# Ledger of designs, part 3: VHH binders against Malonyl-S-ACP:biotin-protein carboxyltransferase MADC (madC)

Target 1, 317 residues: Malonyl-S-ACP:biotin-protein carboxyltransferase MADC (madC), of Malonomonas rubra (o06926)
Amino acid sequence: AKWTELQDKSFLEATARERAVGIVDEGTFTEFCGPFDKIYSPHLPLMGEAIEYDDGLVAGVGKIGKKPIFVISQEGRFIGGSIGEVSGAKMVKTIQLASDLYEEMVSEKPDLPEEMRPAVVISFETGGVRLHEANAGLLAHAEVMDQIQNCRGRVPIISLIGSRVGCFGGMGFVAAATDVIIMSQFGRLGLTGPEVIEQEMGKDEFDASDRALVYRTTGGKHKYIIGDCNYLAADSIRSFRETTTAVLQKPMEEIETFRRIGSMEKIKEQIELVKLSVSLKPKDSMDVWAHAGNENPESLINMTLDEFLAQAKRLKA

## First folded at step 7 (VHH; framework vhh_8dlx_2)

Design p18H (from b3 with Y33H)
Fold by ESMFold2-Fast, scan of step 7:
Structure p18H (fold): chain B 317 residues (1-317), chain A 124 residues (1-124)
Amino acid sequence: as target 1 above (317 residues)
Amino acid sequence: EVQLVESGGGVVQPGRSLRLSCAASGFTFSSYHMHWVRQAPGKGLEWIGYIYHSGRTFYNPSLKSLVTISRDDSTNTLYLQMNSLRAEDTAIYYCAKGTPLYEALTKGRSFDYWGKGTLVTVSS
């Protein structure tokens, strides 16, 4: 598909590759061909290395303006978006490459202009680890966290959550550790998937088959109100691209202030939300919205993005 | 212009250690990742490993326990430490300048300049 047509495509319905190609400037995306060893030694064969290619994740580099953008785009159509050994290694390597490029650029020009600073964009589409590779997948989550920590203050990392599968389990923890989270209304984010919540609480408290309830509880509107995402985008590649571009125009010092966990003020916000959960005992996200000052919380679920943002600025804790 | 001069080769007995040096000039050494590559008599090129400007290293898995790559940016010098040398380690060892990372990733080229090499002969 042509890049201009791709811009109008639903982010929710797009493939991992379409999200990657569309988020960066037209014609600039170069996908890293597997195995990664060939990128570093393209003219030399490595004997005895037979690597099975894992199609669960698209990784590459492109540009937004002069800024190199390292893209990690998870693919939910492959084994439900689960993380395995190969896909986990690709994530770690891609973030490491962005950090390496930053160090190379800074060694050449210590006063690096913001418009040239490398960045990482991660489009999440995962329900968790692959059980067949659970130990390797869990180790990869830890290694990704180490790379994110290594990038703090140097390479901004932006999370995009708007895919059909969403972002759950260990990857929800990874997303929380990035600098900025951008969600659509249809994006889903949580440390625990809807089916597991139903198992623990019972269907009377949380019915995982209730699509509307799931979107209210894990969706972008609720996450925006409680401060679990920084920006809302419309459900199009264009909207995610424009929001990402606007964020990346900001100085690194400002971008760092958006992290869910990273400052005393953010910690205080999280503590207050935990206290609210204990005192209010909410059974639905609408109970939280009502407590925050909305006398008609049902009206929020059907609002356009623009209408919602006008109201939600009043409701943020 | 870019110059890479390898040194430290020679005849060594099996089981011994040897350290090769590569003196770099004509570019900002500290800003580039650097590679070591070897070629045994009658064989093709074999990539040994590279070192980033940060000091992080990556090795050919077949050679991982036998070699260590390091650098001294204050003297523009790259090193290859080899331990437990075997007769099959006999080769010409080349120092190579890494292609700037963004270009390597987008154009698929790992090296843009090579030294003339230094011969290591492992024999009793």
Scores: ipSAE 0.475, ipTM 0.691, lowest interface PAE 1.7, mean pLDDT 77

Design q22F (from b3 with Y52F)
Fold by ESMFold2-Fast, scan of step 7:
Structure q22F (fold): chain B 317 residues (1-317), chain A 124 residues (1-124)
Amino acid sequence: as target 1 above (317 residues)
Amino acid sequence: EVQLVESGGGVVQPGRSLRLSCAASGFTFSSYYMHWVRQAPGKGLEWIGYIFHSGRTFYNPSLKSLVTISRDDSTNTLYLQMNSLRAEDTAIYYCAKGTPLYEALTKGRSFDYWGKGTLVTVSS
């Protein structure tokens, strides 16, 4: 498929590979065959088998302008996007390679231009750990968190949440630990999936089959209003690419201020959200939207991205 | 002019240890990651591992428990420590200058210069 046509494709409906290819500059994406293929096997045919291990995760590197972009793109069509040993290792090693490239570049040029600073982009599409691989998936979550910590102030990490499966469970915590979260209206983000919420609260309080309710409580508009995502993009590869590009043009010091965890201001915001949850006990995201100062919360549900961004009021600490 | 000169090879008995050295010149050694690669008689090239300028190492999983790579930037020297040598470790050992990481990842080039090698023969 042509890259220009790919730009207009729904991000929600795209494959993991299409998201990866489309987010970086045309013709620049190089997919890794495995966690260490480019390093372990400089003469691939003679070094034994370092063949591609998809395991539901596309990983590679490309460019946006002069900036190297390490891309991790999860595939929800493969075992619901669950993280296993191979996919987990690919994710860990991809982030580690971005950190390694940064160190190499700074060693060569201590005054490295911002436009050449490596970055990581993660397109999330997972319900959590792959249970049939026992501890491997859980260990991968912890190792990814360690690599994200190693990138603090050095390599910006951007989360893209616009996939059909969304970002739930342990990977919700991983996304919260990244520097910037970009969502579409159709993206879903949470610590529990809709099915788990339904089981805990009962269908009378939360019906997972009610798509409108699910999108209102875990969707991008709600997350934007409560501060759980930094930016909203339209449902197209182009919109996610343009939003990512704009964010990555900011200084590293500014990018770090978007992080949900790791600053006193963000901790205060989280405390206020907890207080609000206790006091309002909302049944629907619209209760929270009204509290944020939106006079007609219902009207926000059907607004276009541009209309929503012009009118929506966000919670303030 | 980049030059890499390996040394320390020779005949060694099974079960013993051996340390190989690589003297580098013609580039800023401390700014590059370095590789060790070997080739056994009648076999293809086998990548052993690399070391970053920071000292962080990455090994071929098949060999990681048997080898240690280190560097001394003050003397521009790369080392390969090998333990519990077996007959199948008989090979010519090459040190190689790593290509820039981005180029290695995007073009599949892991190194751009390598030495003439040093022969290690494991024999009783």
Scores: ipSAE 0.487, ipTM 0.718, lowest interface PAE 1.6, mean pLDDT 79

Design q22H (from b3 with Y52H)
Fold by ESMFold2-Fast, scan of step 7:
Structure q22H (fold): chain B 317 residues (1-317), chain A 124 residues (1-124)
Amino acid sequence: as target 1 above (317 residues)
Amino acid sequence: EVQLVESGGGVVQPGRSLRLSCAASGFTFSSYYMHWVRQAPGKGLEWIGYIHHSGRTFYNPSLKSLVTISRDDSTNTLYLQMNSLRAEDTAIYYCAKGTPLYEALTKGRSFDYWGKGTLVTVSS
């Protein structure tokens, strides 16, 4: 009864729990209990913040068809979605559980159909690491990255970026390390191509701070045109669920080719794209959109999703 | 009798690479997660990482850039490849038997048997 209302709800305005429940099939989401049940960061009382159980992150498991989906949904309404000790540990454990299930299932039945193998979906809504928990938050980012690496080629990980707070800071690199990024036009991703290259090559080899300003544009249409996100969804839980479902129907080998942080060859390709864009000295995203082959880039701003996808030309297809 | 025997330690210069081996016997090696752990002089134990039968690994984030864990289940051997060694990598390195594969990795860092260790000294 209420499912259609949930599906039609703005992804941007939805709560973390609504996004988690709505991204999987109706009635299938089960939120993880204990040891994170009724847990909160010990640093929050010292900062004068309200104590909130589970530290503003929803985690659980549901299904899309026969496929187990491990869901991590960040909550921007709790300290701007910043990552702390408890929320970071919860993310790590959720991805580890998906990886563990995959290994056990495939070890027992190597010919298990792909549609029955687990996947991870992460809905990002974070401004980065909590300053008052910076060390714990940074360690959690590193541990999440390790779990993502352990999933490569085995458990697909899909990033959803459509929240009001967006995806910024260290979590931008986490999103770039996942297999697929799905954004809405209202989504914000604080990661640029130069920053991805610096992360992979190191600052001595490539310094992101001296690269094109237009790459700092965070919106979904811009990220799509420059290749920093793979798919665009409309601003509804339904659109994100349908896009996620379509992606997960692809073979794993195809899914992992979408990853921006994937190989040295992809890094070299991104370096060449950044060098070309820098040489053009673009003033804003419109200059980059024109360079991508869009003759009237301003017209793309107000297009519907379907119109945009039919007409927009990308720096990287 | 469960037995784990580490080898490959020794004195190595900074910036060099070194591969440690662990020969396992007395249990079905392919049915267990395997771990590497180290202990620097005067310090506590530091967990390095684990490996599943499938080859899937998880590393301590502080050590991820330095190490690669692999296994050969046909020879019951666990390996630790270390690159770009630094003085702070000086430690006794231990092979440890983890949990059975049918258990969730919630207890993946639990060990019921350790080897005697092999000393790695990174000096001048």
Scores: ipSAE 0.000, ipTM 0.096, lowest interface PAE 22.8, mean pLDDT 77

Design q23K (from b3 with H53K)
Fold by ESMFold2-Fast, scan of step 7:
Structure q23K (fold): chain B 317 residues (1-317), chain A 124 residues (1-124)
Amino acid sequence: as target 1 above (317 residues)
Amino acid sequence: EVQLVESGGGVVQPGRSLRLSCAASGFTFSSYYMHWVRQAPGKGLEWIGYIYKSGRTFYNPSLKSLVTISRDDSTNTLYLQMNSLRAEDTAIYYCAKGTPLYEALTKGRSFDYWGKGTLVTVSS
């Protein structure tokens, strides 16, 4: 009963724990407690720990059907959702554990059905690196990226962006490196094609500050139209859960095609979209939406999700 | 059924080295991570470390410089190399079959089967 009520809760207003519990099947979520190195010791869970290893980030594992889902759910209530040493370590270890489980399961049964293979879901709620922990936070971002790369073609990683704080700073690049980005209409993402190109090529070759002008809008509808997110969900835990479930039912080869970055081919696609936008010299997102084929772009702003998805034209199919 | 048989224990002088073996049967050894655990007289169980099927190891930090875990999947054998033995290393040493990762993470059980053990006595 309470899980059913949780499904109807606003994703935007939910806590990190509520998002984690609600995204997986009822009763299946097990939250990881204490430092991850303790998972390997049979004695440490029984000893108990007085001091909590809690930076507000919720990490754990559950199921969707038969598929193990490793969940990372960021919490904006802690230092505005900034990534510190503790939360960064939790993210790295959670993704590593998903990869380890994949290797164990496939080694035992090479023909294991896709529906039984593990996946990772990350609910973002962060403005980036904590200033007082800048070096540790920056290292954590790099380590998270390495773990995401280790999962390519093996363990799908899905980004959920619908929290109040959104996904800004270095975590925007982390989200871009995942296989699929799902946003709500209220989700905020501080990443554009120019920023991805600058990251890959360097400022001397491509300066995102000069090129990002036309892609500064961070909202879900805009990101959907320009191709910076793959799916839109309504603002409820149920809608994010249903969209995530539908995505995870797709073959890995199809899921891999949704990635924003992953090859020089994908970067070339981003460059072409940026060139198109810059050549249009739009004054706001409405000009970009019009170019995508929307004859009355202003009408899309107040549409329901269903109306929007039925009518909106995207820059690329 | 699953069978684990430890061997190589005995009386050893302080400062010496000793290698323990564990012969596994009744399951696909190469598919599971394996643990070493010990129990000193009058004490509880002390986890030593484990080895993944890939060969990657994890050790109890208190013992990391003193032990090495290895495996030979072609002979279904797990090894524990111990160096610089001290009187406090006197214990019965057990090998244990690791619980599948998902179950370990969700049920808090790190291993699901263990052998009868081999006694190591460090004495002058």
Scores: ipSAE 0.475, ipTM 0.727, lowest interface PAE 1.5, mean pLDDT 80

Design q23R (from b3 with H53R)
Fold by ESMFold2-Fast, scan of step 7:
Structure q23R (fold): chain B 317 residues (1-317), chain A 124 residues (1-124)
Amino acid sequence: as target 1 above (317 residues)
Amino acid sequence: EVQLVESGGGVVQPGRSLRLSCAASGFTFSSYYMHWVRQAPGKGLEWIGYIYRSGRTFYNPSLKSLVTISRDDSTNTLYLQMNSLRAEDTAIYYCAKGTPLYEALTKGRSFDYWGKGTLVTVSS
């Protein structure tokens, strides 16, 4: 019964640990705890590897079916979910362990079925860098990006954005670099298409300041229509779990096509969308929704998720 | 068939240094955690440390200033460098192949294969 209650819980109101436990199969989540995880061997009393304490970030591994899932779940209740030295190192280590497991498994069995290969799921709830640890936080963002690059084509990385704090600042760019973004309509993503392009092209080539208004809205329905998130889930752990499971059943080559900033081709697509939006000169998100092909965009505002997904038209990425 | 063959042991005088080698075959050496463990006469096993792919090492805190673990993936060889040897370092030294990573992360790290060991005697 407690598992069913967890599955029905609002993703928005859930704790980081509840999101982590609930996204993987019942009873499979093993949380990484303490700076020294003393791992016992029957032939040896004590051995271990250093692991960081909880610093507003839950990390561990579980399964969906036979697929090992490395979970990173940020806790907005701890300093707004901001990334510091300990939480940053924990995030980096978790992604690195997924990559390490992939290499070990494929080296041992090159024909290992995709359903048995590892994946990473990141539940974002953060405003970005922790100011009193700014240098360590910025380094952690860079190291996370390095680990994400190392996983491309090997270990799929799925972003979940449905928390009250949302996903803002540098972590918005990290989310854009993952393979798939799943949002709820109540999730908030502070990343704009222009800002993503500026990061990849450089400010001298593309300045995001005062670009298309269409990208300023942070909500899930808007992000879905403009292509800044790939999937929209209902506000429950169950819905995020089911959507994540469905995505992970896709071939890796298909999953890779969902990335926002994975290639120059994706960047070119974003540039064309920005140019289109600028020429349209929208007054609000409704103008953008109309341009996407929605004949009565105002009707979409109060639709249930199922109604919205059945009727909404999207801009092409 | 997995095979680990330790070498480099023998009688050595106190204060000297010694390097042990372990030749690995029968598995993708570069992909696995490799461990050194030792057993002194009449004592239990003492874990020395491990090295993972990319040269990441972790040592028993009691021994970290006395030993260095390294590996050469091009030759499938694991090394243990010991400095300032004392009589208490007299032991049989084993190299061991770690269990698969997922199992280690969820059930604890253990060893699925050990060599037969190499004896190190520190005596004047």
Scores: ipSAE 0.467, ipTM 0.695, lowest interface PAE 1.8, mean pLDDT 79

Design q23T (from b3 with H53T)
Fold by ESMFold2-Fast, scan of step 7:
Structure q23T (fold): chain B 317 residues (1-317), chain A 124 residues (1-124)
Amino acid sequence: as target 1 above (317 residues)
Amino acid sequence: EVQLVESGGGVVQPGRSLRLSCAASGFTFSSYYMHWVRQAPGKGLEWIGYIYTSGRTFYNPSLKSLVTISRDDSTNTLYLQMNSLRAEDTAIYYCAKGTPLYEALTKGRSFDYWGKGTLVTVSS
């Protein structure tokens, strides 16, 4: 499909490659593939065999305007989107390359314009670590976190959560450590997957097969209200691209203020939300919305994005 | 005009060490990653390694234990330290200016300029 037609495609239903190609400017995406029988790049061997194999993760670089964008796009169809040795190495090395490019650019121009600053965009679609590669996958999570830390204040990292599988387990923690989280109402985010919640609470309290309940509990609307994501996008590649572009136009100092973890004030906010959860004992997001003063929390589920954002501003005030 | 001038080659006995130098001019040396590559008689080019602007190095795994690349940005000089030289290390050694990283990643060009080289002959 043409890039303009791709813009109207559901982000939820898109492939990892479609999300990567569509998030950056038309014709600018270069996928990091092994250069077998092709032009050799010394930087690609740093990624080793990770770039030679299709392991359910698309990595590459493109542009938004003048800004180089390093894209990591996970694919849920491959072993449920789980993280293994090869996919983990791809993520680590892609983030490291963005940092390396930043250092090169700053060495040439110390007062680097924001419009030229490299950025990383991660489109999440993972339930967590691959069980048969658990140790390698866990090590990869740690190494990704290390690279994110290395980028703080230098290279902004933006999380996109709008895929069918969502972002769970260790990758939920990774997303929380990035500078900005953008979700659609259909995206799912959490440290614990819906199936585990059902197992702990019992099916009568939480039915993982109840898709509406799962989206109310782990979905973008609830995460936006409780401060676990920064922005909501409509379910289209265009909406995610436009929201990402708007965020990346901000100064790095401003982008840093959006991090969910990174300051004592953010930690205090999370503690207060936990206290509220314990005292209220909510069964799903509707209980929290009702407590916050919403007269009809069920109505939020069916609101358009614009209607919801107007209502959510009132709840956050 | 970009200019790279290698020096330090010559005849050296097996088992000894040798340090090659590369004097760079005509560009902002400190802003580019730099490579060493070699070509043995009758063979193709073999990449040795590179050094980033930060000083961080990356080597051909086959050569990693035998070589060290360093740079002195104040004098625009790149170095290649070689240890435990063998007859098979006989080659013309070239330093090369790295292609800017974004261009290297998107166009696959590793380096865009290199010098005339310096001959290293490992022989008794």
Scores: ipSAE 0.556, ipTM 0.714, lowest interface PAE 1.0, mean pLDDT 77

Design q23W (from b3 with H53W)
Fold by ESMFold2-Fast, scan of step 7:
Structure q23W (fold): chain B 317 residues (1-317), chain A 124 residues (1-124)
Amino acid sequence: as target 1 above (317 residues)
Amino acid sequence: EVQLVESGGGVVQPGRSLRLSCAASGFTFSSYYMHWVRQAPGKGLEWIGYIYWSGRTFYNPSLKSLVTISRDDSTNTLYLQMNSLRAEDTAIYYCAKGTPLYEALTKGRSFDYWGKGTLVTVSS
């Protein structure tokens, strides 16, 4: 079947739609409706005109087991994955729908089983805000952050970073605000721990620009070691799907422990790691890997994912 | 058995206001979003808007300045307030139970049960 073939496809090489279809159970992905469905659909007012246009962002819902999965999949082949007014609104509305579904389910069944709890999965592939729509894109970014906050403790949000373009610009902060970040070694993420702290504390209290450039290293193995991503997946839709599935089987209270930011304790941990790193003054990711306790950091580069995960030592972020 | 009973219709003069009611039974009213839709004689259905269990409302953009939807979960009652009524507002008004959100999103159906409707005639 095509879905079976899709499972073995490189996540890096896949299209946004292929990633969305492949991450959920076979045959369950429903991309949100087109223009003529507006006549009767209550969701079109929530989604606005955004749902009618493919502005470089695929949005829909499917299932993993009994769990509804709201999928947002950015397309780097469309204006470099940049976010504009339409794509931004579509992203906001999709997260809001997941929250709304959770509220409906809980109001009907207060003891909602974990396996039926809605979740959001965001596959990032963006270089940042669309140039000609920068203000609208920045407003959408802020609204996405508000929706993510509304989901905390209720609807888990998982970031997938393994696309060709990666996750850069303001969307790096969006990824940092989600509950779990899953990367492949080929994924690129433009944020760092210092930038996350600056976002939460403000520049007056903490300025990320003073930190060593090596902390801006974007690759998945580096992000894993310094704690900027929670899980590594192999470069296949199957591996991202299996990792996502495993995470979503966990209780919400456990998932909440994976957030890089979300509590003062997590912020304190990040501050201590930054202080340690400033003291170390690393010039290469290898220096950071050595400091994390890896005796032969260069050997980690060529390890298979399984070998890496078995041997790599982290900064415990 | 789900039942929706609309009331409050009748003959009303242009420019006046009118409030319609819908009494719901046979399901946990407070757990569902609810719709108002209307059908003018010889015309298709026109969706008016819906209200979530939280009280948040969403309206057909063509009608949002003319209507207000509200609910009273203590009495299982849905309301439609209509202002500045026009002759073209003459229609049968239906209360409808929202389709569970997941089903609505995957099947494209917004509502799954309708009342019998209440006729509103705007004329002198």
Scores: ipSAE 0.549, ipTM 0.759, lowest interface PAE 1.3, mean pLDDT 80

Design q23Y (from b3 with H53Y)
Fold by ESMFold2-Fast, scan of step 7:
Structure q23Y (fold): chain B 317 residues (1-317), chain A 124 residues (1-124)
Amino acid sequence: as target 1 above (317 residues)
Amino acid sequence: EVQLVESGGGVVQPGRSLRLSCAASGFTFSSYYMHWVRQAPGKGLEWIGYIYYSGRTFYNPSLKSLVTISRDDSTNTLYLQMNSLRAEDTAIYYCAKGTPLYEALTKGRSFDYWGKGTLVTVSS
């Protein structure tokens, strides 16, 4: 594909491969497909067959400037983007490779410039676990979470949510655990604060079984107002690329402050959102937006992204 | 100049164990992942495994239960422990320095430098 024309393509309508190729610098994307043994061994697969096979998930590495970017791009056209053994292992190995590259770089140069620091970008498009492979899919979700934890403070992980299918099920937990969430207004994110609190503290401390209305509303504008996504991008590959690039220019210390989990302060913020949903008894997202200080919240629904960002009041930044 | 010198080969009886060593010099050994590769007479190269600078190991699935790779960064030495040796394990064993990871992933080159090898003959 022509990379310049690809930049203007709707992110929502793009394929997983188009999103991956378009998010990194022109000509830099190397997809992890074909015989992986060509990279690590002359004759045998090292990191498993998962990286060599497209199981509805594109994985690879490219550059933004000098920064290596490990890309995971889920494909909703393949069994709704559901996670199985092959696709799950592919995600795990890709994140681990980013961590391994970081360790190699700092072992050679302890004062690694921020502009050289590897990063992971995950474009989500999934309804959850692949039922035919449920045990393997569930194990893969847990292993992805372990790799994300291993990257904290070392390799920034950025979530992109702008696909038609959205980000639902167990992958909502994964997205919440990343450092930064970028959504379009058409993006959908299913799991939120109550599930994040339960995941971090355990069910005996907090039971997330009853999801309040404020957390069931999945759209990007709503997530932005309540602070469940950090940035809104327009519905184009260019807009997601530019937003991702701007975020990745920040120091690792600053990027960590955007994370929704991993600190007691973030957990307290999620608890306050639960209290808000109980107190307000909201009938829809407009009641929440009004509470955030928007005097005519319905006027925000049809605003362009630029108009919305200029006028919208947030519960938290 | 990068140098890799394998040692510990020789004639060994079936069912026995053997440990090979690789002495590395001319580079910062502790910063690179290292490979073991073998070549049986008249056959192609067979990758055995690698060890990352962290000590994490990856093995050829066909050999995983039969081999252990370890390293001693204080002495710049790589080891290959082989157990339950069979006639089919007769080969020249090579130590190889890994290509920097980003280059390996994007250019497909796994190895920078190779040693001269050490011959292991498994016979009764």
Scores: ipSAE 0.517, ipTM 0.749, lowest interface PAE 0.9, mean pLDDT 80

